# Ledger of designs, part 20: VHH binders against Type II methyltransferase M.MthZI (mthZIM)

Target 1, 355 residues: Type II methyltransferase M.MthZI (mthZIM), of Methanothermobacter thermautotrophicus (Methanobacterium thermoformicicum) (p29568)
Amino acid sequence: MKTTHRIYFKNSADMNELKDKSINLVVTSPPYPMVEIWDRLFSELNPKIEETLIDEEDGLRSYNLMHEELEKVWHEVDRVTAPGGVVIINIGDATRKIGKKFQLYPNHVRTIDFFFDRGYQVLPFIIWRKQSNKPTKFMGSGMLPPNAYVTHEHEYILIFRKEGPRQFKTEEERKLRRESAYFWEERNQWFSDVWTDLTGVSQRLNHKNLRKRAAAYPFELAYRLINMYSIMGDWVLDPFLGTGTTMIAAACAGRNSIGYELDHNFKDLIESRINETLKLSNEIVMRRINDHIEFIREKNGKYYSENYKFKVTTRQEQDIRLYYPRTYKKIKNNEFEFFYQEVNPKKERQSKLNI
Below, E stands for the ipSAE of ESMFold2; O stands for the ipSAE of ESMFold2 at other seeds; V2 stands for 0.75 times the mean of E and O plus 0.25 times the DockQ between their complexes.

## First folded at step 8 (VHH; framework vhh_4orz_3)

Design d5 (from a3 with E33Y A35D S56Y; at its last look DockQ between E and O 0.65; V2 from the best seeds 0.00; counts 0 for: pae E 15.8 > 2, grease 27.1 > 24.2, SAP .715 > .668)
Fold by ESMFold2 at other seeds, look of step 8:
Structure d5 (fold): chain B 355 residues (1-355), chain A 119 residues (1-119)
Amino acid sequence: as target 1 above (355 residues)
Amino acid sequence: EVQLVESGGGLVQAGGSLRLFCAASGFTFSDYYMDWLRQAPGKRREWVALIYSGGYTDYADSVKDRFTISRDNAKNTVSLQMNSLKPEDTAIYFCAADWGSWRTPLDYWGQGTQVTVSS
């Protein structure tokens, strides 16, 4: 087994390297409109935005212009997404005072409207409470009604599906789907519409290099979503690649990936992260196995993995195959191939003798 | 108190057979993989075979088709039928219980029984 991972250093408003309907899953977090740290990025994309923010103090117009810039990317996402494909966008609403007016700017509503109007099914999506040390707070009058405000503590993981459920028409496709299953207890944890067990990260704009702020979500967030909404060998796209988290998670999950990043200066950071994660890839798969085995000890499932002979809870888990990337090679300047090894029960049995 | 007690070892001529037994107590036997391992003088301990309560078995390549592991969950016993024995099979044989976690130590061990295969 081999996967391919490509990076294009350019604005993802133009993804002409990608054919129509070529992508199975999108996982991304864009710059958030009206969140202050992104103002400079949006103003560089469209100078009118600086005028509306600063000179006019027009929050609504600024919000609309910022979303128009993102919608250029969403149009390309729509073009490249295959029928039955899934688009996942991590986005937060903004709370912000412009002039004398404080309000929430509902980024998730505008994003939902874009995809819904283009025929996507809006699937049950996830409210992610980041448990940040510094949640955004605008208290208004504090303890005095009626001008106090609630604290802004969550983000959205919006989930859209293009043109109905994906079909698996051949026995080989159906077999690969079964091999890509996740454990019953992982399903129960992951397919919840409220996530509180993942912490957020933040990174500030690097002024020296005019770098755009990278989208910051943890590896585990991307890894879950990729396992939940794709099968091995699928193509995963991140049009706002940043530090490379989606690409790295796709590699660890045995999926191919494509990332777009405007700032070429992220190249070395992404490659460094690839190397770091490759060293840990076996541990990621082993943790899943051992967590499952501990879970099934109490559950005492009645089915067995056909490939590894540990107990599983459901018939759908019987064909699970687990691979980890062992090595990679650089094919071109910004293209990587990962090579995989399947977990080996005999080797694991022997290794217990050394502990 | 968990106990695993091996028996059935001894001296046998090359080409002969032996059957090893392991009696288990102090844990829920049917929930565990049961393993046989061996350690020859001066060598690292080697995994030989395993069996789970559902009847799944697996063997090291060096003993495949010559050794057969079986278990009796009602009596809390596991056995190893060893056929076509070779001098290279000479070792102390250990019974072990394993929850099935990968990369963790085996949960319980016996004291071992000596098997010596003479030429």
Scores: ipSAE 0.211, ipTM 0.670, lowest interface PAE 5.8, mean pLDDT 87
Fold by ESMFold2, look of step 8:
Structure d5 (fold): chain B 355 residues (1-355), chain A 119 residues (1-119)
Amino acid sequence: as target 1 above (355 residues)
Amino acid sequence: EVQLVESGGGLVQAGGSLRLFCAASGFTFSDYYMDWLRQAPGKRREWVALIYSGGYTDYADSVKDRFTISRDNAKNTVSLQMNSLKPEDTAIYFCAADWGSWRTPLDYWGQGTQVTVSS
């Protein structure tokens, strides 16, 4: 098996490299409107934003202008997303004081409105409570009512579907779907509408250096979502690629991917992360099997994996097939091809026994 | 092989100053946050300060305005200038690097250098 991964270093408000209805899944985290670290980026995209933030101290107008810039990208996302395709946007609301006025700027509402107004089904989505983030606390009057404020400690993983459930019309597609299934206990963990078990990736920032803006979310977050909402061979898009987390997770999950990143300086970092992740790719995928074997001993499942002959909990798990990217080659114009090896749990076990 | 080597620890009188150094090799230094942490006898390890390649810094409240973190990306070093030292600053000081996208613990740690502040 082989997957293709392409990076375009340009503003994703124009994704003319992509044909209409060509993308199966979008997983991304944009710059967050009204979150201070993004002010320079938004002001460079639209100079009026600096005026409204600094000169006018007009939070509402700044918020609207910032979202107008993001909506240029969401229009392109809508154009390229196939029927039955899923769009997943990790976004946080902003709590911020502009002048002397504090409020929450509800980025998730504006984002939901964009896709809802265009006919997407809003699917049950996830509240992500980061465990290692130091949240900004706006206490207001502290212990004195009524002007104290709740501490804001979560982000949203919004999930939208275009034009109803995806159809799998050929037996080949249905077989790939069955092979792309996940374990019952993974489903129980992943399809929860509150996630508290993922460590936040700190975006330790300076005001003027995008390189300090590390990945918006951890590998595991992207890896779960890609396994949850796509099948092997699908095309995954991240219009705000950053450090490459979505692309790397797609590669580890056997999906093709496309990323857009405005800052060409991320190129070497993304390539470095690809190399480091490939060294661990078999371990990453085999961990899923090892965790399952541990789980199923206690569960004493009724069914068996057809491909690996260990017990599984449900009939839908019988055809699970797992691959890891063994090697890759760099082609041209920031394009990579990954080549895969199917996992071999018996051989891996014998290797660890030093037989 | 990744290496982080601390130096500059020692015994100092309360109110004095000390400068710690950390030399790094085996990774792309300019892309990492560099941290100082410390562990006093019988206590949990605590975070002290961080710095990124563009000069962004942050400090624990207990050391703010007394400690200054700096880095030299050309020499792959990070330093911690510690002024107005107090006996409560006595600890083993560790430097650490955090690349960190899908890893929760800090990625690399040094072996530490002892700082002892006498009354």
Scores: ipSAE 0.000, ipTM 0.101, lowest interface PAE 20.2, mean pLDDT 84
ESMFold2 (binder alone), look of step 8: mean pLDDT 82; pTM 0.829
ESMFold2, look of step 10: ipSAE 0.000; ipTM 0.227
ESMFold2 (binder alone), look of step 10: mean pLDDT 81; pTM 0.827
ESMFold2 at other seeds, look of step 10: ipSAE 0.010; ipTM 0.491

Design d6 (from a3 with S53F S101D R103L; at its last look DockQ between E and O 0.80; V2 from the best seeds 0.00; counts 0 for: pae O 9.6 > 2, grease 27.1 > 24.2, SAP .709 > .668)
Fold by ESMFold2 at other seeds, look of step 8:
Structure d6 (fold): chain B 355 residues (1-355), chain A 119 residues (1-119)
Amino acid sequence: as target 1 above (355 residues)
Amino acid sequence: EVQLVESGGGLVQAGGSLRLFCAASGFTFSDYEMAWLRQAPGKRREWVALIYFGGSTDYADSVKDRFTISRDNAKNTVSLQMNSLKPEDTAIYFCAADWGDWLTPLDYWGQGTQVTVSS
């Protein structure tokens, strides 16, 4: 098996490289309207935003204009998403003072409204609780009622599905779906509507200009979502690629990917992270197997994986197959292929027995 | 107390056969995967045969088609039938039990039984 990964350095409001209905899963985090670090980006996209934000100090109008820019991308996301496809958007609301007026700008509401109005099913979505490093920002009057404010500690992972549940029509498709299953204990951890075990962006970036613009979510966030809502060989899109987290998570999960990134300065960082993908995939696969074996020792599973010679909790886990990249190559500018190898638990167990 | 006790070793001429036995006690035998290992004089310990709790088996290349591992969950025993023995098979043979994880040390192993194959 192989996967393909492409990067387009352009505004994703135009994704004409992608055919209609070609994408199985979208996992992305856009620039957050009304969050100050994104003001320049939005103003460059639409100069009217600078006027409404700075000259007029009109928060509502600025919020609406910023969302209109994002909605150009959401229209393209809708066009390229296949029937039964899933669109996942990590987005946070903004708390912000414009002039003397403080309020929350409810980015998640506007985003839900866009997809709901266009016939998507809104699926149960996730509150990602991030412990704030700055819990005192926007306290208002502090200890004096009634003008103090609640600390904003979470983001949303919104989940939308196009045109009903995806169908798997051939036995080949059904087999690939079964092989793409996840372990019972991973399901229990991942399919919760509140995630509190993931930290925000805390990594040091190698490029200082990129540090200012990068608000990447952690690898684990993307990796969970990709495993939860796609099967091996699916096409995963991130129209706001940033540092490449979704692309490397897709590669580690055996999915193809496409990313759009407006800022060409991310090219070197993304390519360096692609070079690390081989090491991450091997480590991730081995950790998943170790964690499962430790879990099943305590649980004592009812079913058996003949493929890997270990117990599993459910019948649906019996056909799980795990793969990791053994090699990759750059086949043209901004396009990469990974070539995979299946894990071999027989070899791992035999190696353990040699002292 | 967990114990694995090997037996059946001895002196045999090249080309001959031996059957090793391992009696297990002190743990739930049917939940474990069982192995035979060996250590020749001056050599590191090496794996020779493995039987998974599902019943399938694997063998080291050096003993494949000559050795057969089997288990009896009712008697808590594992055995190793060794045919067409060679002087290179001379070693102390150890029985081992493992829960089936990949990352922890072997859970239990015995004291070993000597197998000597004369030319």
Scores: ipSAE 0.006, ipTM 0.443, lowest interface PAE 9.6, mean pLDDT 85
Fold by ESMFold2, look of step 8:
Structure d6 (fold): chain B 355 residues (1-355), chain A 119 residues (1-119)
Amino acid sequence: as target 1 above (355 residues)
Amino acid sequence: EVQLVESGGGLVQAGGSLRLFCAASGFTFSDYEMAWLRQAPGKRREWVALIYFGGSTDYADSVKDRFTISRDNAKNTVSLQMNSLKPEDTAIYFCAADWGDWLTPLDYWGQGTQVTVSS
């Protein structure tokens, strides 16, 4: 098996490289409107935004203009998303003082409204509670009512589906779907509407270099979502690629991917991250198996994977196949092909019988 | 008390056959994968045949097509039919049980039975 991964260094408000209805899954985190670190980016896209922030001190107008810039990208996302396709947007609301007025700017509401108005089904989505050591900037009157403020510590992982549940009509599609299953214990952890603690695989990827260049969201977040909402061979899009986390997670999950990134300076960083993650790729997938084996030994599963010769909890897990990217090659500037190997837990098991 | 007791070993002429038996007790036999291993004088232990939880089998290359592993879950036994025996098959043969993971030591094995193949 191989997968293809392409990066376009341009504004994703124009994704003319992509055909209509060609993408199965979008996983992305845009620049967050009204979060100060993004002010310059939004102002470069629309200079009127700087005027509304600084000269007019009109936070609501700034918020609306920033979302209008994002909505250019959401229109292209809508165009390229296939029927039954899923759009996942990690976005946080912004708390901010403009002039003398403090308020929350509800980015998640505006984003939901965009897709809801265009006929998407809004699926149950996830509140992601992030760990934070940073001081809260806006406490208001502190201990004195009624002008104190709640600490804002979560983000949203919004989930939208285009045109109803995806259909799998050919036997080859149904086989790939069955092979793309996840373990029962992973399902229980992942399909929760609140995520408060992302551990395990993230700890294995937590190297100094990755921390210094941290993505908008951790690898494990993208990896979960890609496994939850796509099958092997699907096309995953990130119109705000950044440091490449979604592309790398798609590669590790056996999906093809396309990323758009405005800043060409990310090119070398993305390739460096690919190399670092590839060194760990077998461990990432084998950890899923190791965790399963530990889990199922205690649970004493009722069903059996003939392919890997271990017990599983449900009938739907019987056909699981797990692959990891072993190598990649650069086909041309900004395009990569990954080559895969199937895990072999049976051979590892046999090897322990020899001494 | 977990026990695996091998039987059926002995002396046999090259080209002959033997059938080894292993009686298991003290654990839920049907939940374990069963194996035959052997250890020749001065050599390390090596696996010979394996019968998985689901009933499929694997064999070491050196015994493929000559040996057959089978199990009887009702009687808690595993057997090894050894045909076309060679002097190189001379070893102590052990019956073993394992949960089927590779992260822990082998769960159980017996004391072994000697098989000697004369030229």
Scores: ipSAE 0.012, ipTM 0.476, lowest interface PAE 8.5, mean pLDDT 85
ESMFold2 (binder alone), look of step 8: mean pLDDT 81; pTM 0.808

## First folded at step 10 (VHH; framework vhh_4orz_3)

Design e1 (from d5 with Y56S; at its last look DockQ between E and O 0.77; V2 from the best seeds 0.00; counts 0 for: pae E 7.8 > 2)
Fold by ESMFold2, look of step 11:
Structure e1 (fold): chain B 355 residues (1-355), chain A 119 residues (1-119)
Amino acid sequence: as target 1 above (355 residues)
Amino acid sequence: EVQLVESGGGLVQAGGSLRLFCAASGFTFSDYYMDWLRQAPGKRREWVALIYSGGSTDYADSVKDRFTISRDNAKNTVSLQMNSLKPEDTAIYFCAADWGSWRTPLDYWGQGTQVTVSS
């Protein structure tokens, strides 16, 4: 098995490199409208936004203009998403004071509205509960009613599906689907509508000013979503690639990926992370196996994986195959190919047993 | 109180056969992978054979086609049939068990039984 990973350093409002209906899954987190660290980016895209924020102090107008910029990207996402494809957008609402008026700007509502109005099925989505780095920033009157405010500590992982359930028409696709299954206990953890077991953390960067623009979701968030909503060999798109987290997660999960990033300064950081992916994927696969073995010891599973010689809970888990990249090549134009190896129980056992 | 007790070791002439047994207690035997390992004087311990909980088997290249591992879940025993023995098979043979995790040490070990192959 081989996967391909491409990076385009340009504004994703134009993704003309991608054919219509070529993408199986989108996993992304855009710049969040009305969150201050993104003001400059939005104002560079549309100078009127700075005017509405500073000169007019018109929060609603600023909010609408910022979303209009994102919607240029969502139109391209719609064009490139295949029938049955899934679009997943991690987005947070913004709490912000403009002039004298404090309010929440409901980014998730505007985003849902965009896709719902264009015929997407809105699927049950996930509340990502995470601790705030600034839990006391917007308290209002504190302990004095009625002008105190709730602490805002969550984001959304919105999930949209284009044109109904995906169909698997070839025997090869159906086999890949079965091999791409996840364990019962992973399903129970991942398909919860509230996630509290992931934290938002800053990532170390090789360039100081990139840290403020690299605030994105953790690897595990992308990895779960990719495993939940795609099969091996699928094409995953992130139109707001940033530090490359979605691409790295796709590589570790045996999916192809395409990323767009406006800021060319991320190039070296992304390449550095690609160099480290080989070790990460191997560790992920081994951890999943060990976690399953420990789980099934107590569960006493009814079915058996001949591939890996352990019990599983459901019939659907019997065909799971786990792969990790053995090597990769850097190709021209910011393109990388990973070459995979299926985990081999005999080889892994020899390392364990020859002490 | 897990216990693995090897038996059946001894002195045998080259070309001969010997059958080792390992009696297990204190765990659900049928759910465990069972291994045989050996350690010759002055050498590292090496893996010999494995029988999975589902009954499949694997062997080290050095013993393939000469040794046969089997298990009896009714008696909680694993055995190693050793044919065409060579002096280089001389070692202490250990029975071991694990749940099947690929990254953790084996769960249980026996004390070992001596096999000596004379020329």
Scores: ipSAE 0.021, ipTM 0.578, lowest interface PAE 7.8, mean pLDDT 87
Fold by ESMFold2 at other seeds, look of step 10:
Structure e1 (fold): chain B 355 residues (1-355), chain A 119 residues (1-119)
Amino acid sequence: as target 1 above (355 residues)
Amino acid sequence: EVQLVESGGGLVQAGGSLRLFCAASGFTFSDYYMDWLRQAPGKRREWVALIYSGGSTDYADSVKDRFTISRDNAKNTVSLQMNSLKPEDTAIYFCAADWGSWRTPLDYWGQGTQVTVSS
């Protein structure tokens, strides 16, 4: 098995390299409208935004203009997403004072409205709670009612499905789907509508270098979502690639990927992260397997994986196959191929037993 | 108390056969992988054979086609049929049990039984 990964360094408002209906899963986090660190980017895309922010101090108009810029990308996402495809957008609302007026700007509402109006099913989505390191930043009148404000500490992982559910018509497709299953206990952990300590729950993956280099979200967030909403060999798109987290997670999960990133300066960082993550790829898969073996000891599962010689909880887990990327090579500028190895229980057992 | 007790070892001529037994108690036998390992004096312990909880088997290359591992889940026993024995098979043979965790030590070990193959 191999996968292909491509990076286009350009504005993703134009994704003409991609055919209609060619993408199975989108996992991304855009620039957040009305969050101050993104003001310069939005103003470069549309100079009227700077005018409405600074000269007019018009928060609502600024918010609407910023979302219009993002919606150019969402139109392209809609075009390239296949029937039954899933679009996942990690986005936070903005709390912000414009002039003398403070309010929350509900980015998640505007984003939901875009896809809902275009016929997507809005699926149960996830509140990703991130503890604030500045809980007093927007207190309003503090201890004096009624003009005090709640501290904002979460982001949304919005989940949309196009013309679904996805169908698997050939035996080859159905077999690949069965092989792409996840364990019962992983489902219980991952399919929750609140994620409160992703760093804590995934500390085995939060090596200091990976944590320091993650941009919009940690590797574990993308890795879960890719396993939850795609099968091996699927095409995963991130129109706001950043430091490459989605592409790297797709590679570790045996999916193909495409990323768009406006800033060409991310190229070397993405390559560095690929190299570091490849060194950990076997361990990522082995942790999943070892965690399952420890879990099933207490559960006393009724089904059996002949592939890996252990019990599983459900009939749907019987055909799981686990692969990890062994090597990769660069194919022209900004294109990578990953080459995979299936975990071999006999080899792993032999290594353990000879000591 | 978990216990693994090996038996059936002894002295045998080259080309001969022996059958080793391991009686298990104190754990849910049918859920565990069962192994035979061996150790000759002055050498590292080496793996010989494995029978999975589901009944599949694996063997070291040095004993393949000569040794057969089997289990009886009703009696909580595992056995090793050793045919066409060679002097190189001389060792203490250990029965071991393992839940299958790839990163932890084997869970339980027997005390071992001596097998000596004379030329």
Scores: ipSAE 0.137, ipTM 0.652, lowest interface PAE 6.4, mean pLDDT 87
ESMFold2, look of step 10: ipSAE 0.012; ipTM 0.510
ESMFold2 (binder alone), look of step 10: mean pLDDT 82; pTM 0.826
ESMFold2 (binder alone), look of step 11: mean pLDDT 81; pTM 0.824
ESMFold2 at other seeds, look of step 11: ipSAE 0.113; ipTM 0.630

